# Designs tried in a protein design chat: VH-VL binders against Coiled-coil-helix-coiled-coil-helix domain-containing protein 7 (CHCHD7). Part 13

Target 1, 85 residues: Coiled-coil-helix-coiled-coil-helix domain-containing protein 7 (CHCHD7), of Homo sapiens (Human) (q9buk0)
Amino acid sequence: MPSVTQRLRDPDINPCLSESDASTRCLDENNYDRERCSTYFLRYKNCRRFWNSIVMQRRKNGVKPFMPTAAERDEILRAVGNMPY
Key: E = the ipSAE of ESMFold2; O = the ipSAE of OpenDDE; V2 = 0.75 times the mean of E and O plus 0.25 times the DockQ between their complexes.

## First folded at step 8 (VH-VL; framework fv_diridavumab)

Design g1 (from e3 with heavy chain G56D, light chain N31R S35H; at its last look DockQ between E and O 0.80; V2 from the best seeds 0.60)
Fold by OpenDDE, look of step 8:
Structure g1 (fold): chain C 85 residues (1-85), chain A 120 residues (1-120), chain B 111 residues (1-111)
Amino acid sequence: as target 1 above (85 residues)
Amino acid sequence: EVQLVESGAEVKKPGSSVKVSCKASGGTFSDYAISWVRQAPGQGPEWMGMIIPIFDTAKYAQKFQGRVTITADDFAGTVYMELSSLRSEDTAMYYCAREDWSKYYYMDVWGKGTTVTVSS
Amino acid sequence: QSVLTQPPSVSAAPGQKVTISCSGSSSNIGRNYVHWYQQLPGTAPKLLIYDNNKRPSGIPDRFSGSKSGTSATLGITGLQTGDEANYYCGTWDRSLSAGVVFGGGTKLTVL
């Protein structure tokens, strides 16, 4: 089984890796001044909320994998007009 | 109500390492940061560092940089603090505390603390 | 020795009012919210005041906080015997050595 770190960095499991990286980078660049990174935090939260809603819908409908693949995510994003967050 | 459950008391020799765990009851740390704060006998609290598990990033106090490592297992809902090269001055109560990582740096939930005693 | 400075002790009789000061600098209290923690004997610290003057649920309005410049103040009215504890102010320091900083603590004795 992959480590926690590996799971967080797995794009198949974490669809919000870019948003996470951006948030982390912001924290590092601003010496962990959270106030300066609120926009990044919000984007990450919205990303997670969006994909969690998709996962829940797929679970409800019995569609696997519950987390869409990278290709499926691209299709979903195109259908909603790119990144909704 | 979320509680932070810390591991049991530790007695260590100088030069050794100690690893203390902090587990969130009934959940994960997905929406929170965990800080480690220690308190020597008769002293005030001293911040050691923090981790934001969902970002897999940690920030350490300069005093402990290079000697402390904070890690998280989000699936287990557990955060760890490892302190190496222990010395007598490290004898203290070690607390984990929760923060909303998207808000300000206040700690709204505290563990009961883990006593670490360093003695020859 | 603590980054934030508090009086080591304060005392008052039941029913009276006490204030506890917390002095910092421009890199901490001057730029950040101050939080206060109550620590009863033999227990872990408990959040008492956050964001300068906000009370968590369960904290009575006898406790109040304020901030001005690089200093903060905790106010306790209607002092009760159960208020006897150590009180710590805390905030984020934005200096090069960024991190959470605490005051040295104030021991409140109810006479």
Scores: ipSAE 0.384, ipTM 0.849, lowest interface PAE 1.5, mean pLDDT 91
Fold by ESMFold2, look of step 8:
Structure g1 (fold): chain C 85 residues (1-85), chain A 120 residues (1-120), chain B 111 residues (1-111)
Amino acid sequence: as target 1 above (85 residues)
Amino acid sequence: EVQLVESGAEVKKPGSSVKVSCKASGGTFSDYAISWVRQAPGQGPEWMGMIIPIFDTAKYAQKFQGRVTITADDFAGTVYMELSSLRSEDTAMYYCAREDWSKYYYMDVWGKGTTVTVSS
Amino acid sequence: QSVLTQPPSVSAAPGQKVTISCSGSSSNIGRNYVHWYQQLPGTAPKLLIYDNNKRPSGIPDRFSGSKSGTSATLGITGLQTGDEANYYCGTWDRSLSAGVVFGGGTKLTVL
């Protein structure tokens, strides 16, 4: 298994890279004042909630990989119409 | 039920380094930060820093900046704290503690702690 | 020394009430939530109060917290011999060297 850092940076494994990077940047820019970053945290949590629901559906249906690839995620987001997070 | 387990006690010489591990059982790092806190004999706790593995980021207390490195290894399910250039004043009980990274820096689960002794 | 100031000890009889103070500054207690931890002899700290006045599940309501200005207090009513422990306040400090800071601790003795 790859390290947490390597796995979390793989766009085919981590669907919320942009949101986690935005959260990290907010923390770094605000000297780790979490209250100033709550909007970024919420966006990350919404991203994770959405993709976890997709993973659960794919697991039920036997669709692999359970986490959609970056390309598959683009297709799913197009089908939804509005950004869900 | 989540429990944190630190690696075993160590005796070190001044000028050396120590690396303490912390493994979470019954849970995952995905929703949490891991803080390291030490407590010298007869003293209060002292925060050393924390890591948020899902954001790939760590923050260190100013007192330890340059001597402490906190890392995570999701393959091993483990967080590590390495303290370098050890001094006798670093003799303490070392704890890992869990916190919700989206909340306001309170530690809701603590390990039992491990002793690091720096002598001779 | 500790950034947050607590009395080194307090004592009271079983059944009584005690209050433990925690004094800080505008960069920590004045602008951040305060948390309290109980440490029984020979054990790790345990979260007792978070976000000034909230209790984790399993902490009875005889434990309470409050904050005013740059000072916080932990209240314990109905003292029991099992409450004999060290108590620590903790909070975030927003100064340029930002980080978590703790009090030096208050030893509670139940007489």
Scores: ipSAE 0.675, ipTM 0.874, lowest interface PAE 1.1, mean pLDDT 89
ESMFold2 (binder alone), look of step 8: mean pLDDT 89; pTM 0.926

Design g2 (from g1 with heavy chain K103Y; at its last look DockQ between E and O 0.81; V2 from the best seeds 0.00; counts 0 for: pae E 3.9 > 2)
Fold by OpenDDE, look of step 8:
Structure g2 (fold): chain C 85 residues (1-85), chain A 120 residues (1-120), chain B 111 residues (1-111)
Amino acid sequence: as target 1 above (85 residues)
Amino acid sequence: EVQLVESGAEVKKPGSSVKVSCKASGGTFSDYAISWVRQAPGQGPEWMGMIIPIFDTAKYAQKFQGRVTITADDFAGTVYMELSSLRSEDTAMYYCAREDWSYYYYMDVWGKGTTVTVSS
Amino acid sequence: QSVLTQPPSVSAAPGQKVTISCSGSSSNIGRNYVHWYQQLPGTAPKLLIYDNNKRPSGIPDRFSGSKSGTSATLGITGLQTGDEANYYCGTWDRSLSAGVVFGGGTKLTVL
């Protein structure tokens, strides 16, 4: 089984990897002055909220995989007007 | 109500390593950072470092840099603190504490602590 | 030795008022919120005051906090025997070695 780190870095499982990386990078660049990274944190939070809602809908409808594939995610984003967060 | 449950007391020899766990009961660490704070007998608390599990990133106090490793298992709702090259001065109560990583640096929930004794 | 400086001890009779000071620098208290923790004998620290002057749920209004410049103050009115504990101030330090810093602690004795 993959480690926690590997799971978090798996683009098939974590659709918000870019937002996470941006947040982490901001923390590092600002020596963990989190106030300076609020925008990145919000984007990550919104990303997670968005895709969690998609996962929940798919679960409700019995659509697998519950987390959309990369290709499916691209289609979903295009359908909603690209990046909603 | 979220509680932090820490692993049991440890007795270690100098030069060895200790790994203490901190498990969140009744929730996850998704919206929080977990800090590790130790307290030697008769002393005040000393911050060792923190982890933001959802980012898989940790920040360490300079004093412990290179000797402490903080990790998280988000699925298990558990955070770990490993301290290597133990010495007698590392004898202390080790606490995990929760912070809202997005806004504040205060620790609103504390574990009961894990006693680590380093002796020959 | 501690980054934040507190008096080692304070004492007062029941019903009295006490204040505990916490002195820092521009890189910590001067730029960040100060928090206070109460540690009863044989227990883990407990959040008492956060963001300089806010009380968590369950903390009575006998406890108050304030901040000015690079110093913070914890106030306790109507002192009770149950208030006998160690009190620590804490904050984030934005120095090159960023991290949480604590005061050395103040032992409050109720006479």
Scores: ipSAE 0.377, ipTM 0.844, lowest interface PAE 1.3, mean pLDDT 91
Fold by ESMFold2, look of step 8:
Structure g2 (fold): chain C 85 residues (1-85), chain A 120 residues (1-120), chain B 111 residues (1-111)
Amino acid sequence: as target 1 above (85 residues)
Amino acid sequence: EVQLVESGAEVKKPGSSVKVSCKASGGTFSDYAISWVRQAPGQGPEWMGMIIPIFDTAKYAQKFQGRVTITADDFAGTVYMELSSLRSEDTAMYYCAREDWSYYYYMDVWGKGTTVTVSS
Amino acid sequence: QSVLTQPPSVSAAPGQKVTISCSGSSSNIGRNYVHWYQQLPGTAPKLLIYDNNKRPSGIPDRFSGSKSGTSATLGITGLQTGDEANYYCGTWDRSLSAGVVFGGGTKLTVL
């Protein structure tokens, strides 16, 4: 299995790269004071929650790939109309 | 209901390394930070460092920087702690413990611990 | 030696009350919540009190916690022989080498 870092940087595995990068930057800038970064963490959690729900819908309906590609995710976000996270 | 399980006890020679694993029985680590804490005989607990597995980012206590590495394999649901350049004072019980990765509030689940003995 | 200072031991008879102090500084207890852990003989630590004064489910209300300034206190009433254990305070320290710090522990003996 590829390293955890390689998996987290793959946009087709981690749909929330921007949110992850913001969270990591906050930790580095604040000497790992997690309390100061809670808003960034919540945004990442909501991003993952949203895309996991999409994966579950696609699994149920037999639509592959189960995690939408970056292009498909852009289409889904446009169709939703308002940012879901 | 969640249980953390460390790998088995180890006996090591001075100058070698040890790598201990930690697995969750009732969930994933994606919602949690995992700390490693050791306790030498007759001593209080000593925090070694932590990892937030979903970010693959770790912070170490200054005492252990340069000797400790904490990593995660979230596909296997495992966190590892490797301590290098072992000395006799590293003889201790080693625990993994979890907390919500969004906050540093408390370690709500502790593993049973595993013994690392360093002797020649 | 330990960043947080606790008395090394306390004792009391069954049914009585005991308190255990934990003294720190403005970089730790003064700015962060304090948590308490119980370690029964031969076992791993167990969370006893979190966020200064809250009890997890299953911890009876005879265990209590408080914090004032840079000090915290664990209170135990109605002592039972099964309470004989080591008790540790813990918190986050925000100094330059930030991280989790623990007290050296207090051994409670129920005579």
Scores: ipSAE 0.215, ipTM 0.767, lowest interface PAE 3.9, mean pLDDT 86
ESMFold2 (binder alone), look of step 8: mean pLDDT 89; pTM 0.926

Design g3 (from g1 with heavy chain Y106F, light chain S97Y; at its last look DockQ between E and O 0.73; V2 from the best seeds 0.00; counts 0 for: chain humanness VH .589 < .591)
Fold by ESMFold2, look of step 8:
Structure g3 (fold): chain C 85 residues (1-85), chain A 120 residues (1-120), chain B 111 residues (1-111)
Amino acid sequence: as target 1 above (85 residues)
Amino acid sequence: EVQLVESGAEVKKPGSSVKVSCKASGGTFSDYAISWVRQAPGQGPEWMGMIIPIFDTAKYAQKFQGRVTITADDFAGTVYMELSSLRSEDTAMYYCAREDWSKYYFMDVWGKGTTVTVSS
Amino acid sequence: QSVLTQPPSVSAAPGQKVTISCSGSSSNIGRNYVHWYQQLPGTAPKLLIYDNNKRPSGIPDRFSGSKSGTSATLGITGLQTGDEANYYCGTWDRSLYAGVVFGGGTKLTVL
C-alpha cells in the first residue's frame, strides 16, 4: 500500500505542492519556528482555498475531472492574470 | 466538533514496540498538527513530538529521537505513534492533541488518552 | 525534573483568589507565548489560557494569565469547587533541539 505521504504528493489531490514544500523548508530551516513561516503558511492556505473553489464550481457544473488536470490548471492560472495565491 | 480518539490500552514487554492510533472524528488534519504527549502516573505531561500531515513533516522531542515515529493516513483521518525499545519508564497515559500548525504551539483539543503498560 | 517550574500545590476557599506561577528561561518563556492547561481529576488536559493571556471560547474571565520576563502567572478568582484540578503551563523552547515543554503541575485544592 502506498504511504499517506505518496498520496499527498499527487498534484491531482493536492495542487499546492510547491507551497507545501516552501512551508516545510521554512520549518526545517528555522528550527520549527512557526512565526517565521507564517507568510508561507498563508500562501499554502490561499492556494488550497482557490483550487477547492474551482473544484466546487466544476462539481456543481458537472465538469469532470473535478480537480482540473495539470494542463487545465495552467490555463486557469493564465486566465486569472495575477497569481491568486 | 472535532474529537480525538486513541486506540485501546496496550500491555507490552520490555524491548518491544507499541503503535498507538489517533482518529479525528469531526474534521480533517489539513489545518492541524497532531502532537503526542505522555503522562506517567502522578507526573506532568511530556511532549514526544508532532506531525504536520499536509507538509509531510514530523518533529520529535530530543529525548525520543530515534525511538519514536509519527505517521499519518489522511484518508482514514488517523495519526500513528510508534515507540520502540520499550522499558518500564515508558508506562504512561498517552494522548494525542491537536494544534493549529500555523499558530503558537497550543493544544486546543486532546484525546481521552490510552494507557501503555510496560511490564516483564 | 520538569523544564518549567511550578509550585506543587496551592489552596484556597470557595470565592477566594489564587495565582499559580510558572518559571522558565530565556529560551522558552522569555521568547515564546505561554499556555495553560486544566486537568480535572481522571480527565485529559483542557486548554485554559493561550498566548499568555487569551481565553478560548467557553472559559470564563475569572481565569486570567500574564507573563513577565521568564515567568508566567495564572490567576483564578471567584474559586469554585469545580476548579479543583492540576494546572500546567506549557510553551515552546527554542534551544538547539526545539520542542514543547511543560511544567510539573500545580494541584489546586478548594477547601
Scores: ipSAE 0.485, ipTM 0.832, lowest interface PAE 1.8, mean pLDDT 88
Fold by OpenDDE, look of step 8:
Structure g3 (fold): chain C 85 residues (1-85), chain A 120 residues (1-120), chain B 111 residues (1-111)
Amino acid sequence: as target 1 above (85 residues)
Amino acid sequence: EVQLVESGAEVKKPGSSVKVSCKASGGTFSDYAISWVRQAPGQGPEWMGMIIPIFDTAKYAQKFQGRVTITADDFAGTVYMELSSLRSEDTAMYYCAREDWSKYYFMDVWGKGTTVTVSS
Amino acid sequence: QSVLTQPPSVSAAPGQKVTISCSGSSSNIGRNYVHWYQQLPGTAPKLLIYDNNKRPSGIPDRFSGSKSGTSATLGITGLQTGDEANYYCGTWDRSLYAGVVFGGGTKLTVL
């Protein structure tokens, strides 16, 4: 069983690693001046919201895995037309 | 209404470690930061550090850097604070407190505190 | 020892007004919102004022806050016996080792 930290870093479970890393990097670079990182935080939140909605939809439809694979995520994003967050 | 439920009182020997837990009842730590603040008898609160669970990143006060570790389990809705190399001066009430880090810079919900006593 | 400086104690009779000062520096109060916490005897701190002058739900308008420069002030009017407590100011410090900082606290005694 992977640790919590490992799960958060698992690209199969967390589709928002890039946004998370960008947010944490911003915090570190700005000595945790949160106001300077609001754009990154919003991106991360939007990312999580978007993929959470996808997961919920797939659960309702019985589509597994509930979290789309990396390849499926790419297809979903292409279908949307661009990065929605 | 979200409440922070902390683990029970601890009695420790000098040189040992203590790990205190803080569980969010009625919700998760999403969109919140959890700070640990201690208060020695007769003194004011002292910030030890914080964690942003969704980022799995923690920041510590300089005074405790290297001796404190704050971790989070999002699935369990629990945050942990581990303090090592305990000394008598670490005897205090240890509070966890919630902060809406994305919006505000204040601690709006506090746990009831965990008493940690360090004595030989 | 505390980064923020408060008077150790203040006192007044019921119905009176008291003010509690909180002095900091440019790296903390000068650049950030100040918050105030009330701690009744034997209890955990409670948020009293946030963002300099805002009151959370349930906090009566007898409590007020203000900030100017590197100092903040908590005002309490119509003092009640139940207001007897320790009051702490807090804010974020943007120094090299950034973090939350608190005042040393002010013990309010209702005479």
Scores: ipSAE 0.534, ipTM 0.873, lowest interface PAE 1.1, mean pLDDT 92
ESMFold2 (binder alone), look of step 8: mean pLDDT 89; pTM 0.924

Design g4 (from g1 with heavy chain G27Y S102T; at its last look DockQ between E and O 0.70; V2 from the best seeds 0.00; counts 0 for: pae E 3.2 > 2)
Fold by OpenDDE, look of step 8:
Structure g4 (fold): chain C 85 residues (1-85), chain A 120 residues (1-120), chain B 111 residues (1-111)
Amino acid sequence: as target 1 above (85 residues)
Amino acid sequence: EVQLVESGAEVKKPGSSVKVSCKASGYTFSDYAISWVRQAPGQGPEWMGMIIPIFDTAKYAQKFQGRVTITADDFAGTVYMELSSLRSEDTAMYYCAREDWTKYYYMDVWGKGTTVTVSS
Amino acid sequence: QSVLTQPPSVSAAPGQKVTISCSGSSSNIGRNYVHWYQQLPGTAPKLLIYDNNKRPSGIPDRFSGSKSGTSATLGITGLQTGDEANYYCGTWDRSLSAGVVFGGGTKLTVL
């Protein structure tokens, strides 16, 4: 079984990898002045909230995989008009 | 109740490594960061580093850079601190402490500490 | 030797007031909030004051904090025997080697 770190870095199960990377990059670039990275943190949080809601819907409907694949995520985002976060 | 439960005391030889765990409970694990702070006998606390579990990113004190590794298991709600190349001066009480990573770096909950003794 | 400087010890009689100073620099106290920790003998540090002057739940109002420039001060009024402990100030340092820094600690003795 992959480590937690590996799972978090797996784009198949972490739809918010870009937002996470942006947040960490912001922290690094600003020498961990967290106040300067609040926008990135919020975007990451919203990303996770959005995809968690999708996962929950798919669970209720018995749709697998519960976390949409990368291709499915693109379709979902297109369907909603754009990235909602 | 918010709790940080640390692993048991360690006795290590110089040159070896020690890995201390900190199990967090009573709060949303992803909402907080965990800092590691050690305290040698008769001395004040010394910050070693911290991890933001949801980002799986750690920040280390320069003094320990390259010798300390902080990791997190989100599913277990546990943070680990591994210190390698141990020396006698690493003998200390090692604390994990919670901090809101969206706030200003204060540690509001502390574990009871893990004693690490390094001796030949 | 510590990045933040505290007096090594202070003492006073019960009921009296004491102050503990914490001196830093522009890269730490000058730019960041200061926090204070109380450490009773044989116990882990406990958050006493955060964000310069805020008290966590359960901390009585006889504990106070203030910050000015590159220095911070912890005030304790109505000193009690149970206040005998080590007190540490802490903050974030925004130097090139960013990180949490602590004071050397102040041992408070209740006479």
Scores: ipSAE 0.476, ipTM 0.861, lowest interface PAE 1.2, mean pLDDT 92
Fold by ESMFold2, look of step 8:
Structure g4 (fold): chain C 85 residues (1-85), chain A 120 residues (1-120), chain B 111 residues (1-111)
Amino acid sequence: as target 1 above (85 residues)
Amino acid sequence: EVQLVESGAEVKKPGSSVKVSCKASGYTFSDYAISWVRQAPGQGPEWMGMIIPIFDTAKYAQKFQGRVTITADDFAGTVYMELSSLRSEDTAMYYCAREDWTKYYYMDVWGKGTTVTVSS
Amino acid sequence: QSVLTQPPSVSAAPGQKVTISCSGSSSNIGRNYVHWYQQLPGTAPKLLIYDNNKRPSGIPDRFSGSKSGTSATLGITGLQTGDEANYYCGTWDRSLSAGVVFGGGTKLTVL
């Protein structure tokens, strides 16, 4: 099987790539001191919460794929206006 | 119920490598890191490293840097640890252990462990 | 040897009390929460105390933890023969080689 790092860079699997990359950079820059990175972790979790709520709505409405594609997510974010996380 | 299950015991020759798997179930895989900890007979635990799968990030103990690789397969809910250039001193029980990566570095669930024996 | 120092053994009679010490440094115990693990014979370690003094669900209050400076203490009251085990302290070390460090363990014998 391919490395999970290759799969986690697939935007259709991880809708929060930029937030996860920011969290990774913070850990690397701070010798894995998690307390210094809590703001990045929070932004990642808020990103996941937002997209999970969208998945829940799409599942209820029968809209597939349940996780929007990268292109669909761009349209959703443009429609929202301000970054929701 | 939260479970961590390591792959079966292995006997290896010096100079070879071993890859141990840890199947995680019963929880949201993305909320947790997985550490690998080994314990030689009669000794205390020794942390080898950990992975935070969702952040594409692994951290290794200095002693094992260059010999250990930790990876994850989110689809399978499985973490792997590969230890290379095996020596007889690597004979130990190997555990995977779970921790919430947003908290303070404690391992709240441990696997039952698997033995790796390195003998000539 | 181990980064964190524990006595190799302690013993006491059933019903008595013991303490187990764990000594470290400013880069580990001095700056980070200490956790304790119980390892019953033939089993994997189990989380006993986290964040210096908190008990996970299912751990009775006769197990307690504390921290002062660069040292931590596990206390066990009302000793039972089922408490015979190895006990390990663990914490994060913030030095340049950062990572999880453990004590060498303390074998508790209940006589």
Scores: ipSAE 0.325, ipTM 0.801, lowest interface PAE 3.2, mean pLDDT 88
ESMFold2 (binder alone), look of step 8: mean pLDDT 91; pTM 0.940

Design g5 (from e3 with heavy chain G56D Y104W, light chain S35H S97Y; at its last look DockQ between E and O 0.84; V2 from the best seeds 0.67)
Fold by OpenDDE, look of step 8:
Structure g5 (fold): chain C 85 residues (1-85), chain A 120 residues (1-120), chain B 111 residues (1-111)
Amino acid sequence: as target 1 above (85 residues)
Amino acid sequence: EVQLVESGAEVKKPGSSVKVSCKASGGTFSDYAISWVRQAPGQGPEWMGMIIPIFDTAKYAQKFQGRVTITADDFAGTVYMELSSLRSEDTAMYYCAREDWSKWYYMDVWGKGTTVTVSS
Amino acid sequence: QSVLTQPPSVSAAPGQKVTISCSGSSSNIGNNYVHWYQQLPGTAPKLLIYDNNKRPSGIPDRFSGSKSGTSATLGITGLQTGDEANYYCGTWDRSLYAGVVFGGGTKLTVL
């Protein structure tokens, strides 16, 4: 069983690793002055919201895995036309 | 309504460690940061550090750097604070408190506190 | 020693108005929002005012906050016996070792 930390870093479970890393990097670089990192936070929130909506849709339709694989995520993003967040 | 449920009172010997838990009832910490704040008898609150579970990142007060570790189990909706090398001065009420990590550092929900007593 | 400075105590009769001051520096109050917490005897702190002057749900308008420069003020009008508590100001300090800082607290006694 993977640790909590490992799960958060698992690209199969967390599609927003890049946004998360960018947010944490911003916090570190700005000594946790959150106001300076609002753009990164918004991107992360939008990322999570987007993929959560996809997961919920797939659950309703019985499509597994509920969280799309990396390859599937790329296809979904291509279908959308660009990064939605 | 979200409540923070903390673990029970602790009695520890000097030099030992204590680990206090803080569990969010009815949810996770996905949209929040959890701060740990202690309060010695007759004194004001003292911030120890915070964690943003979804980022798995923590920040500690300088005073406790190297002696405190804050961790989170987001799936269990629980945050932990471990304080090592305990001394009598660490005797205090230890609170976990919630804040929106995307907003300013105000704590809108507090646990009831965990009493930690350090005595020989 | 608390980073933020508050008067140790204030007192007034019921129905009166009291103010509690909170003094800091440019690295904290000067550049950040100030929050206030009420702590009734034997209870955990409770958020009373946030972002200088905003009230959470359930907090009556008898409580008010303001900020100017490196100082903040909590105002309580129509003082009630139930207001007897310790009050703490808090904010973020963006000094070299950034973190949340609190005032030393003010004990409010209702005469």
Scores: ipSAE 0.569, ipTM 0.880, lowest interface PAE 1.0, mean pLDDT 92
Fold by ESMFold2, look of step 8:
Structure g5 (fold): chain C 85 residues (1-85), chain A 120 residues (1-120), chain B 111 residues (1-111)
Amino acid sequence: as target 1 above (85 residues)
Amino acid sequence: EVQLVESGAEVKKPGSSVKVSCKASGGTFSDYAISWVRQAPGQGPEWMGMIIPIFDTAKYAQKFQGRVTITADDFAGTVYMELSSLRSEDTAMYYCAREDWSKWYYMDVWGKGTTVTVSS
Amino acid sequence: QSVLTQPPSVSAAPGQKVTISCSGSSSNIGNNYVHWYQQLPGTAPKLLIYDNNKRPSGIPDRFSGSKSGTSATLGITGLQTGDEANYYCGTWDRSLYAGVVFGGGTKLTVL
């Protein structure tokens, strides 16, 4: 398996890379005051919930890869309309 | 139930380094931060720092800044704490503790602890 | 010595009530949630109270917490011999060197 850093940076593995980067940046900029970053944390959690539900649907239906690729995710987001997270 | 297990007790010389691991049983780190807390004999707990493995980001207490490094291997479910330039006052019980990274810094699961003894 | 100040010891008889204080400042207790931990002899700390006054699952309601200004209080009623332990308060400190701070601990003896 790739290192933790390689997995976190791979957009095909981490569908919420932008959201995790925003959360980390908020923590760094606010001296780890988590209260000031709760909106960023919520966006990250909503992102994870959304893609985890898609993975569960694809696993149930036998569609591989279970985590959609970055290109497939772009199509899914366009089909949903407004950003779900 | 989730349990945290630190690596075995160590005896070290002054000036050396120690690296302690913390492994979760029956769970993952994906929604959690891991703090490292030490407790010298007869004293209260002392926070050393924490890591949020899914963000690969760590915060250290000022007292330990420059001497402590906390890293994670989320695949192995293991977090590491390395303390360098050891001194006799670093003799303590060392704990890893789990917290929700999005909440108010409370540790809801603690490891059983491991002793680091620094003697010449 | 510790950023948060606790009495070093308290004692009371079985069945009675005790309170344990934790005194801090505006950068910690005054503006952050306070948590309490119980450390039974020879064991690791265990979360007892979080977010000032909330109990984790499995903690009986005879344990309670409160906060006023820059001080927090742990209350224990119906004391039992098994409550003999060290008790620590903990919170976040927002000062320049932000981090988690703990009290020095209070040894509870049940006589």
Scores: ipSAE 0.661, ipTM 0.874, lowest interface PAE 1.1, mean pLDDT 89
ESMFold2 (binder alone), look of step 8: mean pLDDT 88; pTM 0.921

